VHH binders against DNA-directed RNA polymerase subunit Rpo3 (rpo3). Designs and how they scored, part 1

All scores and structures are predictions.

Target 1, 262 residues: DNA-directed RNA polymerase subunit Rpo3 (rpo3), of Pyrobaculum islandicum (a1rse3)
Amino acid sequence: MPKATIVEKTPLFLKAVIEGAYPSLVNSIRRVIISELPVMAIDYVVIVSNTSVMYDEMLAHRLGLVPLTTPLQALPPIEDCETGLVDPSECTVRLMLQINAESDKIVYSGDLVSERPDVVPVYKDIPIVKLVKGQSIILEAYAKLGRAKEHAKWQAALASYYYYPRIKVLDEKCKEECKDICKELTNPFECTFNKAWTCRDICGDRLIVEWDRYKYVFWVESFGNYDVETALREAFRILKKKFSDFITTLTQKAGSLVETKV
Below, numbering starts at 1 at the first letter of every chain, in headers, positions and changes, except where a header shows other numbers; Kabat numbers aren't used for antibody chains.
F, E and O are the ipSAE of ESMFold2-Fast, ESMFold2 and OpenDDE, as the mean of both directions, binder to target and target to binder. V2 is 0.75 times the mean of E and O plus 0.25 times the DockQ between their complexes.
[cut] marks letters that were taken out.
The coordinates of atoms that the task and the answers printed are left out; those that the model quotes come from them. Centres of patches stay.

## First folded at step 4 (VHH)

Design e1 (from c13 with E58Y E102T; framework vhh_7b18_3)
Fold by ESMFold2-Fast, scan of step 4:
Structure e1 (fold): chain B 262 residues (1-262), chain A 121 residues (1-121)
Amino acid sequence: as target 1 above (262 residues)
Amino acid sequence: QVQLVETGGGLVQPGGSLRLSCAASGFTVSSNYMGWARQVPGKGLEWVSYIYSGGSTYYQDSVKGRFTISRDNAKSTVYLQMNSLKPEDTAVYYCARSYKITARGSYFDYWGQGTQVTVSS
């Protein structure tokens, strides 16, 4: 229903102009993206050997922070994993570390060997632990789908928006006075509403700052678990389910209220 | 409620064989990671072999080709078949369940009491 025009897009970043949407809808999309998108992250570790200087709890914590590629289309919906509708094994991926140090070395995220080739570390150069000659780490790490609202390690993306600014410069000197805040005052993708308003405090009536109530600059940045298209598609799937659940609850409660009063 | 009980240790001549058994209770052996470690006099604990829940097996280089780890899920028992024993294999052998740690809690290694293996002369 809202109209969107893409301004800038890479696999991990999207900036768009959204028109014809209430602020509550744009904010709901933002909140779902930052708190409710499912990603794979290591949930627990089974340690066979750890003779490194790092305690087991710290090792598990560091492994949990390693971003993992998450093929949402090839995995069950997180809701099915949470309700037990599918076998837990379909929602869990095993990764292994088996290293015996013959010389001093650093263990990196890229040393993790996944039993599922489509769920692997996004970045292979994250240092996990330093081993001294003769030390070993032998463990299995179990990754599962989770959401940022449960723990930050499951955060898939950042998103934000600002009102589409309409800026009119009445005095050319304002451009120089605001150069450190906005390089291009009339560029809505560089000079955001808050920056433009700060410039107005400097320039006074020589700068007109207006905005459209239902028009926004919206951006999304993925942490690499999946691309921004996948993130947006999943966000809208979640929003559709929330709205469907709300309608069901509302109709049930309205029916009870009508019967009680009649 | 987790218990591990080792049996099968003893005295053998160099080149001899022994089979160690680890009877597990309080958990499912096939759903867990099980291993054998040994305490060699004058050294710390040294891992020998382990079997992953999925059945994959791994061995320390010094025992590869001589030792074989296996399990019987119906009997809830893990075995270590030791062939071509050397004096340097003399140690107390422990059956162990691997550490399991989560974001909300941790479980330490569960170890048996150990069984002595002595390779004479």
Scores: ipSAE 0.000, ipTM 0.282, lowest interface PAE 11.7, mean pLDDT 82

Design e14 (from e2 with S31R K100T; framework vhh_7b18_3)
Fold by ESMFold2-Fast, scan of step 4:
Structure e14 (fold): chain B 262 residues (1-262), chain A 121 residues (1-121)
Amino acid sequence: as target 1 above (262 residues)
Amino acid sequence: QVQLVETGGGLVQPGGSLRLSCAASGFTVSRNYMGWARQVPGKGLEWVSYIYSGGDTYYQDSVKGRFTISRDNAKSTVYLQMNSLKPEDTAVYYCARSYTITARGSYFDYWGQGTQVTVSS
C-alpha cells in the first residue's frame, strides 16, 4: 500500500501526503469520495398543505438539498437496499414539517422533525420557505441512501490532489514579490503547483517550479453527513469491494475460457 | 402488493350519517399519507379529507365540521365518518394513498375501486 502522512486534520477536513502511488490510484480514491459515498438525502416529499408562495416542486427540490447526518454503521449497507436483501422501510427515514404561521416567519431545515434522531439536518439554519401570518406548510419527507453518481444531492464530500511541488528560489526578492499569492513560497502545503506557476510568471527564471512523481498532497472535505475519517473508511471499503469483484469476475472468466479451450 | 378496499357506502336520507372504511394491505398505513376523494358523475375528482402519517387531519371547506377522518393502525384501516349528509355529498368515494412529490415531479400513488354514496329522499 502507498504511504500516507497526515498534515492537517479536523472532523470535516483532512490533508495528507501520499507517497509511492500511481496517479490512477490517487484519482480512483478521489473519484469514489466525490461520486460513490452513500449519504441520506430526501428523495420523496408528500405535501399535505402548502399555502406559501413557493411551488411544491421547488419546495421538494430545496428539501432534497438539505444535508442529513448519516450514521453508516447504524444503517443497512446501500447494496442491501439496492438488492432487496432488507425491507425497503429499513432503508428509508421519514422527516416531518408542520408549521402554521401565527406571524411572519422563515421555515428552516432545523424545523424538520425526524423519526430517527441520528438522521437529522446537519445544519439547522438553512432557510426553506418564508411564511406570512395565516400560511401553512405541512409535509412528510422520505430520505434514503444514495450516491452522487446518481444525483448531486447525495454528495458526501469533495476531494482533490496535486503533485507535491519542489520549489527552488534563486532570488530571495521573489518571496516578497509573491507574498500575496504564497505566504511561504517553499511550503508545499500552502503554495500549490498552480500558485507556484503564478509566482513563476512574476519571477521568471528566478524561480524553479518542479514536482515529485508518485508523491501528492491530497485533501478531503466532508459536507457534514459524517466525519472525514468515516468518509475515507467508506471510500476504502468501496474500493476493496470493486477490486474483489473484479478479481472474482476475472477468475471465473479465466476458468470458463480454460474449460472451453481445452 | 398494495391494495385499498372501500366499504360502507349506500343510500341515506339528507341529514343522515354513513361511515366509510378503507382496508389497506401491502404497506404500513401509519407511514403514509391517506385520504378520501370523491367524484360526482360527469365532474372531476375532489379531495375530501386527509390524514398524514403523523396523525393530523385536514378537510375541504364543504365538509368541515361534518366529516371526520380517522385511522386504526392495528387494523390497517382508514375511516371517514360522514354526518349531516347533504344531496351535494352524493358521489363515488375513493380511498387513496398519497400523491408523492419528487424533485422530478409529482404523481398519484394508489386508490381503491370506490364506493357509491347517494343522499336522497
Scores: ipSAE 0.000, ipTM 0.126, lowest interface PAE 16.7, mean pLDDT 81

Design e16 (from e1 with S53T S56E; framework vhh_7b18_3)
Fold by ESMFold2-Fast, scan of step 4:
Structure e16 (fold): chain B 262 residues (1-262), chain A 121 residues (1-121)
Amino acid sequence: as target 1 above (262 residues)
Amino acid sequence: QVQLVETGGGLVQPGGSLRLSCAASGFTVSSNYMGWARQVPGKGLEWVSYIYTGGETYYQDSVKGRFTISRDNAKSTVYLQMNSLKPEDTAVYYCARSYKITARGSYFDYWGQGTQVTVSS
């Protein structure tokens, strides 16, 4: 496979240099990360009481946007949930909100009580609704695995890439002229393609902007449902399955073509 | 006015199947949480299954894999397909509607008159 060198890494962010890969491969990795990684998110709510100023539909919508920790290793694969190989209840997690306001208060994401301690709000301080003394919110929220391609609330991560820039400064004065755009013209992690081209417009032939055809700066940012390592591992699992399915389809298509030709 | 009318009950042999229908009027079925509850002789009411507005379904453990709840929004009807019936399934079955539910075992705000299902011999 292509060579990767990690430049920057935290639990929720990774930046790497990828070498020896076609753009189509790098773009496939990006697309899977953005659109196909499964995460838990509240799908619907059953409201027992809502005497707050926020109507039921808005409350349900806001709860759906709360990121939930998603232990992929402890959950059935989303494919098993979709095909019915496992009972739908194994793919659904119930969270409860039961608050009777004894004084004015704000209900936060952290007030949700999950039936699974490993599927809980990533951020505890997201405000949901304000309650005045005597008001109540009592509801059950049902979370399920989903993918961003079905709805944005299931988005696990952002990912992007750009060609590794090769910038040659022929006139040192260009560094000063472009300082407001790129503090360091020859730094491929700071002076991205768009910035470099803007500098090229200022400096003309005194600045050479090149790139390597099969070398990229690639980055991934997790929304917190799981770490970037888990996200990448899952992305590659999905890509492997796509290749397996493609081979099966080709084999089946070849068999069908032989049958129809006879 | 809200009305729920159950049909499809009857006498069936063990291992047999029945399909219950619930005709709803006075509200939109797809906009409400709908379910089935039963009153077993010698026991109180127990919930059987419900379908939420989003289409998610839930079942009491004793019927899971044997019963299927569904709805036809155009006909304003909720169904309960009962397969592999057991003598223990003998009960009066009630169709119920709820806008507000606290838990899977919670009661509903409106329910029908009931239909008898008897599984014998």
Scores: ipSAE 0.000, ipTM 0.122, lowest interface PAE 15.2, mean pLDDT 82

Design e17 (from e2 with Y52W; framework vhh_7b18_3)
Fold by ESMFold2-Fast, scan of step 4:
Structure e17 (fold): chain B 262 residues (1-262), chain A 121 residues (1-121)
Amino acid sequence: as target 1 above (262 residues)
Amino acid sequence: QVQLVETGGGLVQPGGSLRLSCAASGFTVSSNYMGWARQVPGKGLEWVSYIWSGGDTYYQDSVKGRFTISRDNAKSTVYLQMNSLKPEDTAVYYCARSYKITARGSYFDYWGQGTQVTVSS
């Protein structure tokens, strides 16, 4: 069973040492985090007024890029939204802009008014559009859960890993020669495996870079829609579902094949 | 095909009331965003009130408490009840259905012909 030791943790960042896991498992966790974690993002807008200099298409695009807080525990699983198991209104959040400019001003992400206080812009200071006195923006924006594999605006997090390096310095001069690549060659958290290997190209056999094939430095960075603990919990929920679905498919297909052959 | 026809405008004294009606055809009113906008000569078009498909309503600050938007889905009609009218409410009032923009493209909407509302003593 894999073990994890936390090296560094903030609400939006986690770095850990993972031990006793095959590369395929660690890479599966990474891929789910970067491609399949659900977040709320504006999917379409209904524009009532836009007398700004920005075209409706560009305005909609910019609104779609605004990160929204996504309380996964208070929302149905994205799979339930996709299959129609829950009412569509449970999977969609309306946000509104209603601004008539009495003076020249900039409309910010924080000007969006959400029907759900727990689904709001993560950052309030993202500029959307400039308005000149007398101009207006009046629209409703519909946010839904989505995944990065459908569109980058639904990206919740980044994740990566590298093999835990075991570095042996045979010539102290290598520390100076590699200073621009790794500040500390023997620090596995600063001098990542790839950096250490790049340094080996400079030092040759004077630097030994070894690794443990089942030991990794793994990190996750959240874009703010939810914290890294929520991201990891959701990633494991998704992986568990993928495995369960795979087993179900295999057992159903095996049954069909047996009946066909007999 | 899609048509919006406004009626109910006219001349009224300050403090008076008018009810505007918007008869919609070619689409389902309850499935769309509907609103009222007004245009004063020399000023831009400004939104007055709107009603979402779910029935939520919104009002511009200058008309809040005085105007009420409603709809009758069976009659395919949207109404604007205007009370305590002021001279600055004098404008051409338009019934409109909003734009919808999705990843698959933009949906353009329709405007009515407009109805004149004049508030004068």
Scores: ipSAE 0.012, ipTM 0.396, lowest interface PAE 8.7, mean pLDDT 83

Design e18 (from c13 with S56D E102T; framework vhh_7b18_3)
Fold by ESMFold2-Fast, scan of step 4:
Structure e18 (fold): chain B 262 residues (1-262), chain A 121 residues (1-121)
Amino acid sequence: as target 1 above (262 residues)
Amino acid sequence: QVQLVETGGGLVQPGGSLRLSCAASGFTVSSNYMGWARQVPGKGLEWVSYIYSGGDTEYQDSVKGRFTISRDNAKSTVYLQMNSLKPEDTAVYYCARSYKITARGSYFDYWGQGTQVTVSS
């Protein structure tokens, strides 16, 4: 049974120690997080007016790069959208941009008006296009659920891991000699395996650096479309039913920070 | 089903005027991005004018001030009024419907058969 201990958690970041898991399992979790989590992104636009210097295709490209909040629990599963099990309107969110420039101005992501208050730009200050007085942009943007494996604009998160280092200091002088590389030699979250190994080159046999084949430091960072808890829940929904017990254990500890002090 | 039929082409002298009509059936013209494109002999297809679902219009620089695109929603028809015609305007004119624009390009899903416009003395 894999065991997870949360080290650090914020809405958009999680760091945990995973024990008793094969590398293939940890790598599968990582790959699903970076490639298969569904998020809303603008797929196409229907342009009513564009008298700006930016051509329609470039405008569509820039709008597609705007991250949108994605309430997965309030939306149909992406599989139901792909198979046509639900009405297409349930899988599509319309946002509108309607600007007639009365003075020179920059159009920002925050100027998009969504028909769903829960699917809106994550960041309101992304510049889209500059307008001079008299120019206009009026369009309907259609967002849909997608996955990063189809296009990078649908990337929800980053995730990675490294082997948990086991460091034993046999000579206290090593702590001083390695202070510029690792402030705390025995802290596996600050002194990673590679840093510890660099210290080993300085200290020789006075520092023991080992690693466990089935123990990892794992982290995940959300790009803001949804929180890390939602990302992990969705990743395990996608993976397999047998991982439900693992995600339940991890989520149960979500409010706890476990930190090693030395 | 969905169909676009162009009419109004013909022979006209330089400086003359001509009005092209595009009769649409099987969909609502006001709900779609509609355009006129032309194929000049010896050149590729080039866009002339667009009318967006909301009614705003755009024109290629070479026809600005001379051509006017409009629509009659009750008649399901899109028009291209062509004034001050030049020999360079000689082409086959096509009416087209688009439903979406993406970073990969505009997606025109229905085209008419085309109508010949010849500007010659």
Scores: ipSAE 0.000, ipTM 0.270, lowest interface PAE 11.3, mean pLDDT 82

Design e19 (from e2 with Y58W; framework vhh_7b18_3)
Fold by ESMFold2-Fast, scan of step 4:
Structure e19 (fold): chain B 262 residues (1-262), chain A 121 residues (1-121)
Amino acid sequence: as target 1 above (262 residues)
Amino acid sequence: QVQLVETGGGLVQPGGSLRLSCAASGFTVSSNYMGWARQVPGKGLEWVSYIYSGGDTWYQDSVKGRFTISRDNAKSTVYLQMNSLKPEDTAVYYCARSYKITARGSYFDYWGQGTQVTVSS
């Protein structure tokens, strides 16, 4: 059974030591976090008026890159949206821009008015477009849940891992010789395997660089749509569903094989 | 079956504080989306705060930093702590449970009776 020890945690960042897990499991967790976590992002825009110098296509592109708070617990699962199990209106959130410039001004992400108060720009100060006096932008933006594997605008988080390096210094002079590469040679959170190996080139056999089998330093950084705990919980929900779907498929195929033999 | 009972309303001076309580029965508070909405006499409902089943919270911009929603799972109670109250906070406050929230609406299936909050000198 895997064991995790939290080294560092903030709402948007987590670093932990994971013990007793195969590399394939840790890599699967990483891949799901970076490619399959659902977040809200503007998918398309209905432009009623745009007298700015910016083309509609560029406006839509910029709006799509605005991170939106994503209350996963209050939204239908993305799978239910994709299969049509829920009404499409339950899977989309409308945001509006309705600005007539009385003077030169910059339109910011914070100027978007959401129909759903819990799905709003994470950051209010992202510049969208500059308007000069007399220009207007009037549009409806439609956000939906998506995943990074479809488009980078749905990127929820970054994650990575590396083997927990086991570094044994046999000659204290090595610490001084390697201080510019790894200030603390025995600290696996600062001295990664590659850096430790560079130090081994300098120190030779005076430095032993090994790794603990099935022991990793793992980290996750959220982009702000939700906190890191929510990101991890969702990643495990997705992995559990993948495993459950596999078992269901295998069970159905086994039943078919039994039926074929009869 | 399901009941929501609000208490804690009353008359308070501007700058004062009140704590509203919503006693829930017939369901598990921590497994549901719970919210507080208010209605100024003669006007429509305005959402104030939500607490989601997972524990995340949302606040309307006009109350951010002043109001705090919380829950006590052992007591099956949801609270709204209201600080630095303003005359415009005067309204009937309702506790509500929802089985789902959607992009175009919230599906609140149970509402409390409401509790009056009056902020005046």
Scores: ipSAE 0.000, ipTM 0.093, lowest interface PAE 19.8, mean pLDDT 81

Design e2 (from e1 with S56D; framework vhh_7b18_3)
Fold by ESMFold2-Fast, scan of step 4:
Order: sequence, then structure tokens, then C-alpha cells
Structure e2 (fold): chain B 262 residues (1-262), chain A 121 residues (1-121)
Amino acid sequence: as target 1 above (262 residues)
Amino acid sequence: QVQLVETGGGLVQPGGSLRLSCAASGFTVSSNYMGWARQVPGKGLEWVSYIYSGGDTYYQDSVKGRFTISRDNAKSTVYLQMNSLKPEDTAVYYCARSYKITARGSYFDYWGQGTQVTVSS
């Protein structure tokens, strides 16, 4: 039974100690967080007017990279959008730009007007394009749920882990010798395994670095589309579904083999 | 495969009205973004109005309140009703299907042949 203890938490960052878990489980959680969490991102743009110096293709590319708030609990699961179980209109959100420049200006992500107030740019100050007086941009941008494994613009979060170091300091002088690498040698959250090992190269056998085989420091950082609790909840939902789908497929194949055999 | 054919252009006096029609074939008008753009003598091509698949309409500031874009799905036709015409509205008007651009590429624009609108007394 794995056990998790939260060390540090903000809305967009979480660090925890995970105990009693195989490396494969922790790595599966990491992989799902970085590659498979769904977020809203602009998928295509319908351009009515673009008299700016930026080509339509570059403008669409830049719009696609704007992070959008993604209320997962208020949206259908991405799987339901992919299978057509839900109307496509419930899986897409329209955002608009309608700007005629009366003076030289920069168009920012915050100038996008969303039809859905809970799906808006996370950061309002991302520059999109410069307009000189008399130029215009008029477009509709269509956002949909996607995953980072399909395109990096759907990246929701970063996650990583390291083995929990067991550090024993045999000589207090090691603390001074290693202070530029680790402020506190025995603090596993400040002095990671790699840093502690670097300190061992400096201190020799005066510093003992061991690591627990089933104990980890795990961290998650959200890009702002949703908070880290939402990211983790979604990651576990995805893992649960993968396991359930695997068992169902395996059970169906085993059942077929048993029927053939009997 | 996609064809757009404009009709309804002509000569009108200032303050008059014209209705342009765009007959579309090879695609479903109600499922696409349709618009009107114009080439004004001495200026570049400028957009005038468009209607998107969900029915929302957009207008250039100079025509807002005077022009109305609409569509008839049964006839696969897009209309531009032009009221209170000004000499500045003199241009060749083109019916266009707005294209979709993704971060991975763009899709082709479709334009009609154009229809001349002249506003003079």
C-alpha cells in the first residue's frame, strides 16, 4: 500500500514523499502527467482578416501555444470527445480576436474573447503580434482538449522524481565543503541524490550516501491550465482506466482461449 | 470542386441599396465560414463581413449598421444586403469561404469571380 506525505504545496506545485511503491508505478504516474493529461489549446483558427506583418500560419502557431484554463470537472472526458459519445460542440470552445489598430499596438493573449468564461488565457500578457496603425486582425480560434503526446501545445504539467537519499555525515567539515551544492547535507529535499553523490566525491568516505529502493521524492509543476490537485486526480483517473481496459482486454482474450480449449 | 458565383452587383445612387448573392456548390454553406471582401480602387483587398457556422456575424467598422450578411441553407446561398450605400463602397465584391489554419498547416481559400458595385450619382 503506497503512502504519500506532502512536503510542499502551492496551487501550481506539489512535492511529496512516496513510500512503498515500485519504480514502475512512480514512473507511470510521471509519464501520464507529462504526456497524457488533457488540456484545452487552440487547434485551428479561421482567419477573416490579417493585415499584420505575421503570416497566417505563424499567427495560428502562436495562438496554439497560449495556455488556456481547463475546467476538467465541467468538461466531458477527452475519451468521450474522441469516441463521439458527446456532441463535438461540447468538446470545443471558440475564442475571438477582433482588433482594428487605431494606433501602433501589440496584441496580447488577454485580447482573446472566449465564449466560455471558464476557458480563457491563463496568462494575459503573452504577445501575439504587433500591429501598426490601420492594420487589423479578425479571427475565430477553436480550442479542444488534447494531450502532450500528440503535440507539445497540450502540455499540462511537468513531473519528476528522485530516490529518497539516506545521507550520513561522519565529519562536520563536509557541510562547509559542500555548502555551495547542498545547504543541509541531510535534508533530502534540498540535497537530492545527485547533489549528495557530488558531495561524496568532495568529502570521500566522510559522507555516506545511500538510497531507498522504494522511497521517492516526487514533484509536479502545473503550467496553469489547472491546479496540481486536478492534474494528479486526472492522472490517476487515466491510470485507472488504462488498468481497467487492460484487464477487460486480457479477460476477453483469456475467455476466448478457454472456450476454444473446452 | 468548390465553386462560388456572385450576382447582384450594379450601379446605384448614394443612399441606395443592393443585395449581393453568392451561390455555393461543392460544400455545405451552414457548416462553413462565409464572407465578403472587396477590392477598392487605390486600396488593397479588404474584408467586409462574414458569417460563421454557428450563425454569428461580423462586420468591418465602416459598414457596421449598413450591411447585413445572411444565408439560406436550402438554397446554399450567402447574401450581403447593402443599405445606405456611399461612394466609398464602390469596389469589386468577392464571396469567399474562410479557411481553417492549424499550427500544423493551412487549408485553401475559395473565392468567387467578383461582382462590381458602383455608387455614384
Scores: ipSAE 0.000, ipTM 0.249, lowest interface PAE 13.2, mean pLDDT 81

Design e20 (from e2 with Y58R; framework vhh_7b18_3)
Fold by ESMFold2-Fast, scan of step 4:
Structure e20 (fold): chain B 262 residues (1-262), chain A 121 residues (1-121)
Amino acid sequence: as target 1 above (262 residues)
Amino acid sequence: QVQLVETGGGLVQPGGSLRLSCAASGFTVSSNYMGWARQVPGKGLEWVSYIYSGGDTRYQDSVKGRFTISRDNAKSTVYLQMNSLKPEDTAVYYCARSYKITARGSYFDYWGQGTQVTVSS
């Protein structure tokens, strides 16, 4: 049975030790976190005015890269948006940008005004475009839930893992020689496998780099749309659905074979 | 239901002028992003000009200062005034309606049938 022990946790970062899990399971969790977590991002804009130097398509592109807070529990599941179980309006959020430059200024992500106070730019200081006196941008931006596998702008988080390292220092001089690579060679949470391996190139056989089977250091970093607890909860919801769908398909195939033979 | 009908194309000498008209039906012109695109024989489609719902306009560099896009909301018509025409402007001109702009380009959901403009001496 897999066991997880939290080593470090902040709202946007989690590091844990996972024990008793096959690499395929840990890798499946990683892949879902990177590619399949839903977040809100601007999908398209309706422009009323754009007299800036920036082309409409580039403006839409830049707005799409602005991370938006995504309250998953207050939004329909992305699957319900995709199948039409809910009205499309419940799966989209409108943000407005209305700026007439009375002097030269930079338009920032924080200048966007959302119709939903719980879906707003995570970072207020992302520069969008510079306006010269007399120029204007007036637009409506429409955000929707999406996944990174459709486009990178919907990426919610990064996740990775490495085998839990077992490092044995046979020559104490190695600790000083590797100081710029690993501050603590024997600390599995600071000296990752790659860093330890780099140090092995310096120390040779004076440093033994081993690892535990089925034991990993796993980390998740949220891009800010939601916290890491929400990201992990959603990842496991998605994995559970994939497994349930797989079992249902296998059960239906087994049933069809029995029915066909009758 | 929604229709766009272009008129005003024809044969004109270099340096001449033409005014293209796009008669719209089934929607309100001033509530939409409207554009003109052209297809040169043997080449790809290229965008010429846009008019936003608020009335602001944008032009491709090759037509700036020569072409003017406008609209008459009462007549539900979009115009493209083409001055100082060059042989390179010879193309089929299409009127199009868009409701959204993406990083991949303007999403045009309705197009006219096109009108031929030939600039030749």
Scores: ipSAE 0.158, ipTM 0.555, lowest interface PAE 3.9, mean pLDDT 86

Design e21 (from e2 with I101V; framework vhh_7b18_3)
Fold by ESMFold2-Fast, scan of step 4:
Structure e21 (fold): chain B 262 residues (1-262), chain A 121 residues (1-121)
Amino acid sequence: as target 1 above (262 residues)
Amino acid sequence: QVQLVETGGGLVQPGGSLRLSCAASGFTVSSNYMGWARQVPGKGLEWVSYIYSGGDTYYQDSVKGRFTISRDNAKSTVYLQMNSLKPEDTAVYYCARSYKVTARGSYFDYWGQGTQVTVSS
């Protein structure tokens, strides 16, 4: 059975050593985290007034890039929204900007007023547009669950892995020669595979870079829409569903080949 | 086919009242954002008031407390009740349906033909 040892964990970052897993499993976890985690992002805006110097399309684009807190446990699964099993309004959150500038000012992400206190800008200080006295921005922004594979604005996290490096230093002078690249050559969490190979170019055969079979350093960084625990929990939910759907498709296809339906 | 038709404009004395109506067809008023904008000769086009699909309303500071926007969903009509009219309120008033904009582009919007409001002694 695969074994995981947590090396470092914060709400938005996790680094772990994974042992006894095929590369295909680790890569599947990485791929789902990068491309398939659902997150809220503004999909469209309904503009009532925009007398600023920024075009409507640019304003919509900029609003779409504002990260939003996404309480996955309090929202329907994205699949239910996509199939129409749940009313689209349950998967959509309205945010409002209503600003008439009485003086020159910058409109920030924090000026968005959400209808849901649990779906709000992660960062309040993202500048959206500058208004000159007398100008106005009045709009409703509609956020929806989406996935990075559809558009980068729905990117929830980064994840990567590399084989657990086994670095053997045959000449202690290599440590000084590589100090600007790797402070500790034998530390797999600092001296990653690429850095170790760069050091090997400097030290030659005085540095041996090996790797353990089925042993990896794996890390995940959340962009703030939800914590890393939520991201991992969701990734495994998605992987489980993919496997279940695959089995269902196979058994249904086999059934249709051997059984005639009335 | 979407169409907006304004009525109710006219000449009125300062301090008077006027009610504008916007008859909408080809879509459901309660499902859309509707507003009133005016063309003032010296200022260009400016938003006066709007009503959101959910019923929330907004007013420009210059008309707040004097103007009231409302809608009758059964009649597919949006109203602007204008009280305590000032010479500065003289303008062509347009009923408008707000449009949808995405990072991939904007969707079509609709405006009425406009109705003239003149506040003069």
Scores: ipSAE 0.031, ipTM 0.497, lowest interface PAE 5.4, mean pLDDT 83

